VH-VL binders against TSET complex member tstD (tstD). Designs and how they scored, part 24

Target 1, 154 residues: TSET complex member tstD (tstD), of Dictyostelium discoideum (Social amoeba) (c0hlf1)
Amino acid sequence: MINSLLITNNNGNIVFSKYYSNINDEKQSEYEKLLYQFTKDEWVNSKNEKHLVTEFSGYITVFTNVGDLMLFLCGSEEMDELALSDVFFPIIESLKDICKKKGVTEQNFIEQIPKFILYLDEIIQRGHLDQVQLESIQNYSSLKHDQPIKKDNV
Key: E = the ipSAE of ESMFold2; O = the ipSAE of OpenDDE; V2 = 0.75 times the mean of E and O plus 0.25 times the DockQ between their complexes.

## First folded at step 13 (VH-VL; framework fv_oberotatug)

Design c2 (from b6 with heavy chain G101V; at its last look DockQ between E and O 0.48; V2 from the best seeds 0.70)
Fold by OpenDDE, look of step 13:
Structure c2 (fold): chain C 154 residues (1-154), chain A 123 residues (1-123), chain B 107 residues (1-107)
Amino acid sequence: as target 1 above (154 residues)
Amino acid sequence: EVQLVESGGGLVKPGGSLRLSCAASGFTFSYAWMSWVRQAPGKGLEWVGRIRSKTDGGTTDYAAPVQGRFTISRDDSKNTLYLQMNSLKTEDTAVYYCTTVRYYSRPYYFDYWGQGTLVTVSS
Amino acid sequence: DVQMTQSPSSLSASVGDRVTITCRASQSISNYLSWYQQRPGKAPNLLIYYASSLQSGVPSRFSGSGSGTDFTLTISTLQPEDFATYYCQQSYSTPRTFGQGTKVEIK
């Protein structure tokens, strides 16, 4: 099961977080703090979108750099590096897609977070991988919600 | 431009009930976590509670002083946040602010505030 | 609950002064600390988030520092519009809690 997706800026501050388990705020904050400290020295090795893998707090954690953002995907139990990578890929593709006009930056991503949430909901349902293909993610996201995704946000 | 407009404040007797509304615009409301913060006259800020987005379960959390008496809800179709206040006490007298947070998902910081609506609980 | 304690509760200063406000948490909150400014009769405005990040539109004379339990808000050169009450707020745990506020008054 997927436990969390965290996106940070270059300073390690959380820009986006999604938890799929029932964890209180304090535990989330502590986890985020420790994750940053645990992985910060490896961030240099995550350049060029190289996927790094580590075990942290009982979770298998895959993390990578995209633009000026860091992405962390954490899973447990049946999840391994390969399984997490299968989930990580469509997330990265989605991030790139929603930021394709202006590039993957913290500022641009923040503006596209609502759209990202829609895509993420298609990728991960109840902590499990669902949609993988970007086109399918786009299509289903558009169909499920009455609120139109502005074309200029792509 | 993000706008939050509170309404529904007024004078109510102890033990009474009141329902506040917050009309939101300028952002994707349905994905935002929302909070209420209150301020008694001449006092500091006090967190009342929050409601998560539907995608994050739509669950609520409350401060101890209002737990069991206040209920936060939302109507995403109307971009409106609500605060149902029951069994009101004199110490509930305050300006009530509607707030939203940066980045929609994690309620870290209250970056947008409404103008507030005054609730006075008095005999 | 995490208690937030500000110091001082109030201070008098003149335009041009350097002003420093301190906020202490009862336990470590990492950098999950924000600062707000509230002018009389107005809603609070976010100044600083993540302890040291300046909110968009906020003048550069405002700065924040600290991590763990001790935090500081600094106004390098006080301006007339800066006379207000300032609050720190932790977002580390629930319930969210604020400092009691620091009123910056005209000397």
Scores: ipSAE 0.724, ipTM 0.895, lowest interface PAE 0.7, mean pLDDT 90
Fold by ESMFold2, look of step 13:
Structure c2 (fold): chain C 154 residues (1-154), chain A 123 residues (1-123), chain B 107 residues (1-107)
Amino acid sequence: as target 1 above (154 residues)
Amino acid sequence: EVQLVESGGGLVKPGGSLRLSCAASGFTFSYAWMSWVRQAPGKGLEWVGRIRSKTDGGTTDYAAPVQGRFTISRDDSKNTLYLQMNSLKTEDTAVYYCTTVRYYSRPYYFDYWGQGTLVTVSS
Amino acid sequence: DVQMTQSPSSLSASVGDRVTITCRASQSISNYLSWYQQRPGKAPNLLIYYASSLQSGVPSRFSGSGSGTDFTLTISTLQPEDFATYYCQQSYSTPRTFGQGTKVEIK
């Protein structure tokens, strides 16, 4: 199961967010802050697109930069890194495809968000979403006490 | 060009009902989260509530003063947001604005606003 | 609910003055803070989002700063069109909440 997709600019500010889990705004905001804090040194210090991974309380998040944007895809406890990467790659290619005329920048992406949503819904709903949902993992407040473990997967 | 146009405001007695509409254009309405914000005459801004896009579940959230009395709905085929106001009170007198955010995500801020429609609740 | 308190509630200033308006949240809201300008009889207009990001088309004399609970809107050199009411608003949690407003008037 996919928990969320986040896209940020170079300053770590949210440009696009989609949550597939049912958590309230405050928990979403806290997760967004923690994710940026735990990953900022990797994307701030890198010029190349990389497929990196981190973990919070058994949840795996894969992330990379694409042009001027940073993408984060968070899976549920049951989703391993390889399954998550199978969803992440088509999402990255969709972003590149909708922006390739003008390059992947915040301004160009914002103009193309409706097209991106069409691609995203196809990818997530049709082939890459777990059928079983575990309500016990929706206690998002525990994530603010977890420490990530970062692993390169390139 | 994004445009939001509210309508349906007017004079209504306490205990009455009124439905506001917000006609939207210049963006993909069906993917957007839509919100209502109100402003009593001479007073500050107050968030009323929001409705998610259908793809994000279509659910609503309300501020406490209107919970149970107001209902936000949407008709994506008409690009129209609605606010059904029931059991109106004099303190509901305000200009009502519809708003949205450019990212098609939950509102992190409001960069598109309508011009507002006035609702007056008076005996 | 997160309470937002602006200071001052009103001020008088002259064209050319530096104006500083503060906004305090009752709990940490990270940088999920926006500033709006509202001229009389008009809808609010976004100035600043994410505490310090300037909205497209907003003059560079406007700037925002802060994180956590304390935020500042600064107008470096007040212009005639800047006489308006200013609101801060948090988007960290639901419900969204606004400050009570700061009216900037002609001295």
Scores: ipSAE 0.824, ipTM 0.919, lowest interface PAE 0.6, mean pLDDT 86
ESMFold2 (binder alone), look of step 13: mean pLDDT 91; pTM 0.928

Design c3 (from b6 with heavy chain S105T; at its last look DockQ between E and O 0.51; V2 from the best seeds 0.75)
Fold by OpenDDE, fold request of step 15:
Structure c3 (fold): chain C 154 residues (1-154), chain A 123 residues (1-123), chain B 107 residues (1-107)
Amino acid sequence: as target 1 above (154 residues)
Amino acid sequence: EVQLVESGGGLVKPGGSLRLSCAASGFTFSYAWMSWVRQAPGKGLEWVGRIRSKTDGGTTDYAAPVQGRFTISRDDSKNTLYLQMNSLKTEDTAVYYCTTGRYYTRPYYFDYWGQGTLVTVSS
Amino acid sequence: DVQMTQSPSSLSASVGDRVTITCRASQSISNYLSWYQQRPGKAPNLLIYYASSLQSGVPSRFSGSGSGTDFTLTISTLQPEDFATYYCQQSYSTPRTFGQGTKVEIK
């Protein structure tokens, strides 16, 4: 099963996090911190959506760079690189799809997070790959009440 | 524009109950983790608790001082967050804020706040 | 729980002054530290997140630094509208915890 999906900006700050296990915030934060420290020097090699693989904290983690974002997918011990890639591809395609109009940037992604959550929920349910066809999911043009969280700062 | 509007505050006696509401708009409420933060008069900010989105299990976490007495819930169909406060104490007197983060999921910081609603617990 | 300790609790300053507020965590919180400004009768406003990232719309005179346990909020040139109370907050662990606050008053 999938343990977590993390999306960071180029500074390593979390922009999106999804955990499929019952891990408390402190453990999540610790994992996030260590993951950054462990992988940051390799990020340059993940350009052009190249999948990099590492074993981190006893689990396989696949990560790649898409636009201004870094994506990290962590699986359980029984998952290998290929299994993770099978899950990672739809996620990446989903990210690109929701950002296709403006490009994959941190700002654009933030505005499309609800749609991303929708897509992700169809791809992964309770840590397992779902049977829903990605093509069907991608046919959704907008989410009901889909508005970005934006505050006018005075 | 993101808007959070708290309501339901008022005067209540110790041991009483009160339910606060937070009406949300300007974002996809159903996917957002929501939190309550309170501030006693002339005092600092205190985290009360949070509720996850349904997609993230809908579970709640509470600060120790309110654990067992307060309940956070949500009605996604109404874009409304609730704080049910039971067995109220004088030390619960505070302005209660509804808040969330721009990332919808785990709030790593609170960049959206309501105006707050005052709860006064007094005999 | 992670305890957040701000220093000082209050300070007096004049317009144009450089103001520095510190926040110390009881344990390492990496960069999961935010700064808020609160004016009387108003809700807090986010100034800095992830220790050093400036919130959109916040003047550049505000800056944050630090990691681990020690953090600093700096106002390079204090403006009249900056007289307020400032809070640090950690999001490393649950429960979320705030510093006691620092009231910046006019000298």
Scores: ipSAE 0.914, ipTM 0.953, lowest interface PAE 0.5, mean pLDDT 94
Fold by ESMFold2, look of step 14:
Formats: sequence, C-alpha cells, structure tokens
Structure c3 (fold): chain C 154 residues (1-154), chain A 123 residues (1-123), chain B 107 residues (1-107)
Amino acid sequence: as target 1 above (154 residues)
Amino acid sequence: EVQLVESGGGLVKPGGSLRLSCAASGFTFSYAWMSWVRQAPGKGLEWVGRIRSKTDGGTTDYAAPVQGRFTISRDDSKNTLYLQMNSLKTEDTAVYYCTTGRYYTRPYYFDYWGQGTLVTVSS
Amino acid sequence: DVQMTQSPSSLSASVGDRVTITCRASQSISNYLSWYQQRPGKAPNLLIYYASSLQSGVPSRFSGSGSGTDFTLTISTLQPEDFATYYCQQSYSTPRTFGQGTKVEIK
C-alpha cells in the first residue's frame, strides 16, 4: 500500500501531493516539513536519478531528483523498499513521458498535472488494485488500428 | 482561462435556506478540490469549507460556525460546485466566493476566485 | 485552530513609500502562508504563496518573507494601484484561516 506521493521543486515547496492514507492536513503538513528537513542535504546524492531512502516512524520513503523536481513515494508500514521501487519507477517514467517535449521542469509539470493524475491512477490500480486487466492497459496506449472484434461461428 | 461564477445569492429570513452554485470552466473540475470562502460586509475573509475531488475520496470539511448547517456538494458532469445553506443566521450574511487551486491537490493557497454572490439574512 | 494576526489594521502612505505588513500565527505553520490583495468591490487576488514565492503576473515590488510564526509582506515602492486590503492565510491545517486584514490607503 502507498501512503503518499509528493513532488516538490528545488526549494522544497510542494508542487503536487497525493495522500492515500486518512491523516489530517496538520499531520500531512508536519510530514512534508520533516521530510524536507531530513532529506535536503542528501538531495545532491540523488543526481542522475539514483534512488535514495529514508524512514519516518517505520514508513519507508524513496526519493529521487528528476529534472527540476524532487519526487517522494512513501509506503505503508508493511511495504519494503523493493516493492516501493516497483511503484516508483513507473511513476517516474510517467512524469518523464508527459514532460518530454519541454523537459522536466516545474512549469511544464504544472501544465501536465491532469494527465499525470490519469497515469498515476492507472499505476495505482495496476500495481495493487487491478492487474488482471492487461487489455485495458494496452488500450490506454495508442494502437495502430482500432477495429471491432469479429465474432466467430463455432 | 479559469473561470468561477457564483450564483444563487439573495435575501433570506433567519432560519431559512438557500443554495449557491459555482459554475467552473478552464480546468479539469473533476480532479480539483473546491472551496468556499465568505466575507461579511466590511469584514475580513473567512474560510467556510471544502470538498475533495472524487478520486481523493469526495469528502468535505467545514468551519465550526457552519458545521451541521451547510453542505458542500459537487456535480462533475456539470462542472458545478454547490453550497446548501440551512438554518441561516444573520451572522451568515456575506459575499460567498468559490475558490480553487491550479495544482489539483489539497489547498496550499487559492489561485482562482469567483466574483462572489451576496447572501443577506435579515427579517 | 491557527489564529492569524495582522499588523497594522490600517495605514496611510504616499506613492513611493516602502510599506511593511506583518502576520503572526498562533503556532508554527512552516512556510504555509499566502498573501492576497483585495481591491474595493473585487475578489481577492493571490500575491505570494509559500511565504515568499511571487505569483505569476504580480509586480516585483511585492515580496514576502518569514517562516514559522512571523511573516512579512513588503511593497518596496508603493504605487497608486496598490490601494487595497491585504490578507495573510495559513494552509498548514484545517480549517484554513485568514488574518483580519490590513487596509492600505494612498494619501
């Protein structure tokens, strides 16, 4: 289970946040402040998109730099780093994909947030909620042709 | 361009009810968290409440003075935010603004404001 | 609830003056503080977010500073169009709360 995704600019200011846990705004804000405090000196070590890890109250958070942005994915108490990375990698690739024309910058990402949300929702459903619908994932991507499925006669 | 247009304000007696609407355009309304802020004549701004996007749970939060009397709802098919106000008091007299943030997250600030609609609660 | 207190409640100033408005929170709110300008008869307009980030289209004479509990909005060279009421607002917790406002009148 995923607790949250945060995306910040290089100043540590929140550009995008999504919380999947049921914590109130004050606890979310406290987490965001502490996360910045505890990781900012390590951000230089995330250059070239190397994944880094930290731990808050038994929750593992993986983070990395992509262009002008810092991305943070927090897993639930039972989620280990490897499982978390399996969700984190597709999120990073989605961010790169929606920004590829103009580069991964704060301004380009802001313009693309609605599309990012679409990808994010699919990734969460794909990973933990629905993996039996591989056909839906293929149809989500562009196809060379769209034709009705013909019926066979026995 | 983002636009928010409130409507439904008017004169109501104490104890009465009124429903405000906010028509939204220029952004993906269904992904947005929407809020109401009010301002009594000659007074400052007061947060009334908010509603999350459906994908973030669709739940609401209210300021204490309106809890249990006001209900925020949304119709994503019409890109419309609503404020149902029941058991109105003279203290509810205000211009009501609908507001949102560009970033489709919980509100860290309010980027966009409507022009407001006046609600007057008086005998 | 976080109470936000602005000072002064009103002021009069001349074009070209430097104007400073302060906002104090009843608890630490990190940098989760925004400033709004409201001209008479108009809706509020965002000036500053995250305490010091300037909103697009806002003149560079506006600046914000502070973190924790104490915040400042500065207008470096007051212009005639800056006649308005200014509000700070915290976004650290729910409910969101505003300062009581500072009315700036141009002499």
Scores: ipSAE 0.829, ipTM 0.919, lowest interface PAE 0.7, mean pLDDT 87
ESMFold2, look of step 13: ipSAE 0.810; ipTM 0.909
ESMFold2 (binder alone), look of step 13: mean pLDDT 92; pTM 0.935
OpenDDE, look of step 13: ipSAE 0.886; ipTM 0.941
ESMFold2 (binder alone), look of step 14: mean pLDDT 92; pTM 0.939
OpenDDE, look of step 14: ipSAE 0.889; ipTM 0.942
ESMFold2, fold request of step 15: ipSAE 0.819, 0.813, 0.802; ipTM 0.910, 0.913, 0.902
ESMFold2 (binder alone), fold request of step 15: mean pLDDT 91, 91, 91; pTM 0.938, 0.937, 0.937
OpenDDE, fold request of step 15: ipSAE 0.893, 0.909; ipTM 0.942, 0.953
ESMFold2, look of step 17: ipSAE 0.814; ipTM 0.910
ESMFold2 (binder alone), look of step 17: mean pLDDT 92; pTM 0.942
OpenDDE, look of step 17: ipSAE 0.877; ipTM 0.932
ESMFold2, look of step 18: ipSAE 0.812; ipTM 0.912
ESMFold2 (binder alone), look of step 18: mean pLDDT 91; pTM 0.940
OpenDDE, look of step 18: ipSAE 0.884; ipTM 0.935
ESMFold2, look of step 20: ipSAE 0.797; ipTM 0.905
ESMFold2 (binder alone), look of step 20: mean pLDDT 91; pTM 0.940
OpenDDE, look of step 20: ipSAE 0.868; ipTM 0.927

Design c4 (from b6 with heavy chain R102L; at its last look DockQ between E and O 0.45; V2 from the best seeds 0.73)
Fold by ESMFold2, look of step 13:
Structure c4 (fold): chain C 154 residues (1-154), chain A 123 residues (1-123), chain B 107 residues (1-107)
Amino acid sequence: as target 1 above (154 residues)
Amino acid sequence: EVQLVESGGGLVKPGGSLRLSCAASGFTFSYAWMSWVRQAPGKGLEWVGRIRSKTDGGTTDYAAPVQGRFTISRDDSKNTLYLQMNSLKTEDTAVYYCTTGLYYSRPYYFDYWGQGTLVTVSS
Amino acid sequence: DVQMTQSPSSLSASVGDRVTITCRASQSISNYLSWYQQRPGKAPNLLIYYASSLQSGVPSRFSGSGSGTDFTLTISTLQPEDFATYYCQQSYSTPRTFGQGTKVEIK
């Protein structure tokens, strides 16, 4: 499960935000300020789109730059870096795809936000369905040892 | 082109009710958080409240002076934002603006404003 | 709630003057501050967001600065169309709050 996606410009100002947990504006503002503070020295190190990881109060955040934008994906308490990366990489590729003709810049991304939201919603929904499908297979197999595991369409 | 057009303003007596509408076009309304801001004649701007996008739960927040009297709602199939105002007071007299920051989960500033609609509450 | 105090409430200036308007927040709001211009009889228009970022289509004579509690809007060379009322607004917390406005009038 993911808690948030943030996309900022090089100054750390929010260009796009999506919060999936119920936190108020003040907590969101505090998190956004702290995240920029903790990561700003690392932006020189991330110029080649290297994926970086940090931790805030037991939650893992993966982050990188793409063009002139910085992306941050924060996972829930039970989510590890590998699971988080399975969501993060498709988000990055979607961003590159919607911006490919003019490059990944703040202005070009802003023009493409409606398309990005569609891609993001599909990625998040697909990831959720994949997790539910895996749990359903495991639950069914624990009830019947000799039954084949059903393959569900998503 | 983004357009926000308010309607439904008018003259009403204290204790009365009125419903404002804001017709939206030129953007994906269902992804946007929407807000109401008001301005008493000759006075400054005052935030009234907001409604989240449906994907963020569609819930609302209100300024204290209108809490419990005003209700913000939306109809995404009609690209329309509503403000139901009940138990109106003379201090509710204002031009009411529909405004948005478009596709943020939370508005950080207001890019677009309607022209406003005047509500006059007087005996 | 975060109170926004704007100064001055009004000022008189001539075309070509440099104009400075200040806004103070009752608590730190980082750079979550925007500036709006409202010409007579019109809806407000966004000038500056995140304290210092210039909105698309806004002339470069407008600039913003500040962080924390103290913010400034500057008009470097006042033009006839700049006679208007200016508002600051914080987006750090709910409810959103505006300054009381600064009316810039022709001298």
Scores: ipSAE 0.759, ipTM 0.880, lowest interface PAE 0.9, mean pLDDT 86
Fold by OpenDDE, look of step 13:
Structure c4 (fold): chain C 154 residues (1-154), chain A 123 residues (1-123), chain B 107 residues (1-107)
Amino acid sequence: as target 1 above (154 residues)
Amino acid sequence: EVQLVESGGGLVKPGGSLRLSCAASGFTFSYAWMSWVRQAPGKGLEWVGRIRSKTDGGTTDYAAPVQGRFTISRDDSKNTLYLQMNSLKTEDTAVYYCTTGLYYSRPYYFDYWGQGTLVTVSS
Amino acid sequence: DVQMTQSPSSLSASVGDRVTITCRASQSISNYLSWYQQRPGKAPNLLIYYASSLQSGVPSRFSGSGSGTDFTLTISTLQPEDFATYYCQQSYSTPRTFGQGTKVEIK
């Protein structure tokens, strides 16, 4: 089961977080900062979108750098690197897709977060992988949600 | 432009009820976690509670002083946040602010606030 | 609950002064600390988030520092519009909690 997706800026501050387990804010915060401290020295190795894997706090964590963002995908122990990568890949593609006009930056991502949430909901449902193909993610997200997204965010 | 507009404040007797509304615009409301913060006259800020987005379960959390008496809800179709206040006490007298952070997830800070609506609980 | 304690409760200063406000958390909150400015009759405005990140549109004379339990808001050169009440707020845990506030008054 997928436990969390965290997106941080270059300083390790959370830009986006999604938790699929029911943990309180304090535990989330503690986990976030400890994860940052644990992985910060390896970030240089991920700048070329290299997927890094580590075990942290009982979770398998895959993380990588995309643009000026860091992405962390955390799964339970039963999820190996391959399983997490299968989930991580469409997330990264989604991030790149929603930011394709202006590039993957913190500012641009923030503006596209609503769309990212839509895609993410198609990729991960109740902590499990669902859609993996970008086209499918796009199609299903458009069908399920009629709520307005800012015109400039499309 | 992000806008939060509170309404529904007024004078109510102790033990009474009141429902506040917060009309949101300028952002995708349905994905935002929303919070209420209150401020008694001449006092500091006090967190009242929050409601998560539907995609994040739509669950609520409350401060201890209002737990069991206040209920936060939302109507995403109307881009409106609500605060149902029951069994009101004099110490509930405050300006109530609607607030959010536009990470569209757990707010790590509140970068948008309404102007607030005054609730006065008095005999 | 995490208790936030600001110091001082109030201070008097003149335009041009360096102003320092401190906030202490009852336990470590890492950098999940924000600073707000509130002018009389107005809603709070975010100044600093994550302890040291300046909110967009906020003048550079405002700065934040600290981590763990001790935090500081600094106004390098106080301006007339800076006379207000300032609050720290932790987002490390629920419930969210604010400091008692620091009123910056004109000397």
Scores: ipSAE 0.882, ipTM 0.942, lowest interface PAE 0.5, mean pLDDT 93
ESMFold2 (binder alone), look of step 13: mean pLDDT 92; pTM 0.944

Design c5 (from b6 with light chain S34N; at its last look DockQ between E and O 0.54; V2 from the best seeds 0.78)
Fold by ESMFold2, look of step 13:
Structure c5 (fold): chain C 154 residues (1-154), chain A 123 residues (1-123), chain B 107 residues (1-107)
Amino acid sequence: as target 1 above (154 residues)
Amino acid sequence: EVQLVESGGGLVKPGGSLRLSCAASGFTFSYAWMSWVRQAPGKGLEWVGRIRSKTDGGTTDYAAPVQGRFTISRDDSKNTLYLQMNSLKTEDTAVYYCTTGRYYSRPYYFDYWGQGTLVTVSS
Amino acid sequence: DVQMTQSPSSLSASVGDRVTITCRASQSISNYLNWYQQRPGKAPNLLIYYASSLQSGVPSRFSGSGSGTDFTLTISTLQPEDFATYYCQQSYSTPRTFGQGTKVEIK
């Protein structure tokens, strides 16, 4: 489960946020402040690094820079780094695609946020369906092993 | 270009009801969070409440003075925000503005405002 | 709720003056502080967001500073069109709250 996506400029100011949990504005603002404070030293010492990972308040957050934007994807306690990266990578590619030749900048991204939301919702929905399908297969496999199955069943 | 146009203001007696509308254009209304802010004559600005986009749950938040009396709703097929005001009091007399931002997230700031519509609650 | 207090409530100034308006929050709001200008009979206009970011189309004589609880709006060289009421507003918490306003009048 994804808890949130944040996109900030180089100063840590929010350009876009999406929260998938029902925490109030004050808790969201507190999280945004702490996340920036916790990660800003990484930005000072690095440029366009491979996906970075941190743990904050028991949740794993993957983050990176794309152009002049900083992206943060926070998962629930169930999500590990690999599962988060599988969602994060398509989000980054969608951001690059909607910004195309103009480049990934705060100004260009703001103009494209409606298109970004469309692709973001698809990415999140696809991830949810994949998890449901996996759980269904595991449950089916367990029942199948417990039931004798004859050769002539379809 | 973004436009917000309020309508439905007028004179109403204490205890009465009134419904305001805000017609929106120039942005993807269905993805936007929308807010109401009011201003009593000669007084400052006061936040009334907001409604999330449908994709963010469509829920509402209200300032304490209007909780339980005012209802914010939206019709995304008409790009229209509504404010239903019930049990009106003289203290509700104000110009009512609808507002939004270009970021399609919870309100961090209000960079688009309508012209406002005046509601007068008087006996 | 976060209470926002502006100072002064009113001031008189001449064209060319430097004007400073202060806003204080009842708790830390990081930099989630915005400034609006409202000319008489008009809707408010955003001037400054995130404490110090200048909104597009706003003249560079306007600037904002501060973080935490104390914030300042500065007009470096007051112009005739700047005689208006100015409001600070926090977006750290719900409900959103405004300062009481600062009316800048012709001396």
Scores: ipSAE 0.828, ipTM 0.918, lowest interface PAE 0.6, mean pLDDT 87
Fold by OpenDDE, look of step 13:
Structure c5 (fold): chain C 154 residues (1-154), chain A 123 residues (1-123), chain B 107 residues (1-107)
Amino acid sequence: as target 1 above (154 residues)
Amino acid sequence: EVQLVESGGGLVKPGGSLRLSCAASGFTFSYAWMSWVRQAPGKGLEWVGRIRSKTDGGTTDYAAPVQGRFTISRDDSKNTLYLQMNSLKTEDTAVYYCTTGRYYSRPYYFDYWGQGTLVTVSS
Amino acid sequence: DVQMTQSPSSLSASVGDRVTITCRASQSISNYLNWYQQRPGKAPNLLIYYASSLQSGVPSRFSGSGSGTDFTLTISTLQPEDFATYYCQQSYSTPRTFGQGTKVEIK
């Protein structure tokens, strides 16, 4: 099961967090801080959208850099790197899609967080992978919430 | 532009009840975690409680002084946050603010505040 | 609960002065510390978040520092509009807690 998705800026500060387990704020904060410290030295190796994998605090964690953001996806021990990557990929694609007009930056992402939440809800349901195709994510997001999703003309 | 407008404040006797409302606009309300913060006259700020978004379970947390007496709820169809206050005490007298953060998930800071509504509990 | 203690409770200063306000947490809160400014009769405004990040629109004369248990808000050159009450607030744990406030008054 997926436990959390964390998005940070270059300073390691949380820009977006989603927890799928029932843990209190203090435990979340402690986890966030320790995860940052644990992975800080490896961030340089995450350039060019390279996926890094580590085990931390009992979770398998996949993380990567996209633009000026860092993404961390954490899963329970029953999930391996491949399973997490299957979830991580559509999340990254979604992030790139919602920010495609202005680029993936902290500022641009913040403005698109509502849309990101919609996409994320289609990708992960109750801690499990659901939708993986960007087009499906877009279509279902639009239908469920009656929100127009603007598609760029290719 | 983000806007939060509190209403429903007024004078009430000890033991009475009052319901406050916060009308939200300028952001996707349904995804936002919302909080109430109060300030007694001439005193500091005190966190009252919060409500999570529906997608994050819609659960609530309260400060100890109001636990069991106050209830936070929301109507996403109306972009409105509520604070139901029962069994009011004189020490509940305060300006009540609704607040939220830029990040729609867990608020790590409160960058949006209403102007507040005054609740006076007096015999 | 995490207790937040500010010092001083009040101070008098003149325009142009350097002002420093301290906030101490009863336990480590990493950098989950925010600073707010409240002018009389107004709602609080966020100044600093994550201990040292300046909120958009806030003048650069405001700065924050610290991590763990000790934090500082600094106004490098006090301006007339800066006479207000300042609050620190932790977002590390629930319940959220504020310092008691520091009133900056005109000397």
Scores: ipSAE 0.881, ipTM 0.939, lowest interface PAE 0.5, mean pLDDT 92
ESMFold2 (binder alone), look of step 13: mean pLDDT 91; pTM 0.938

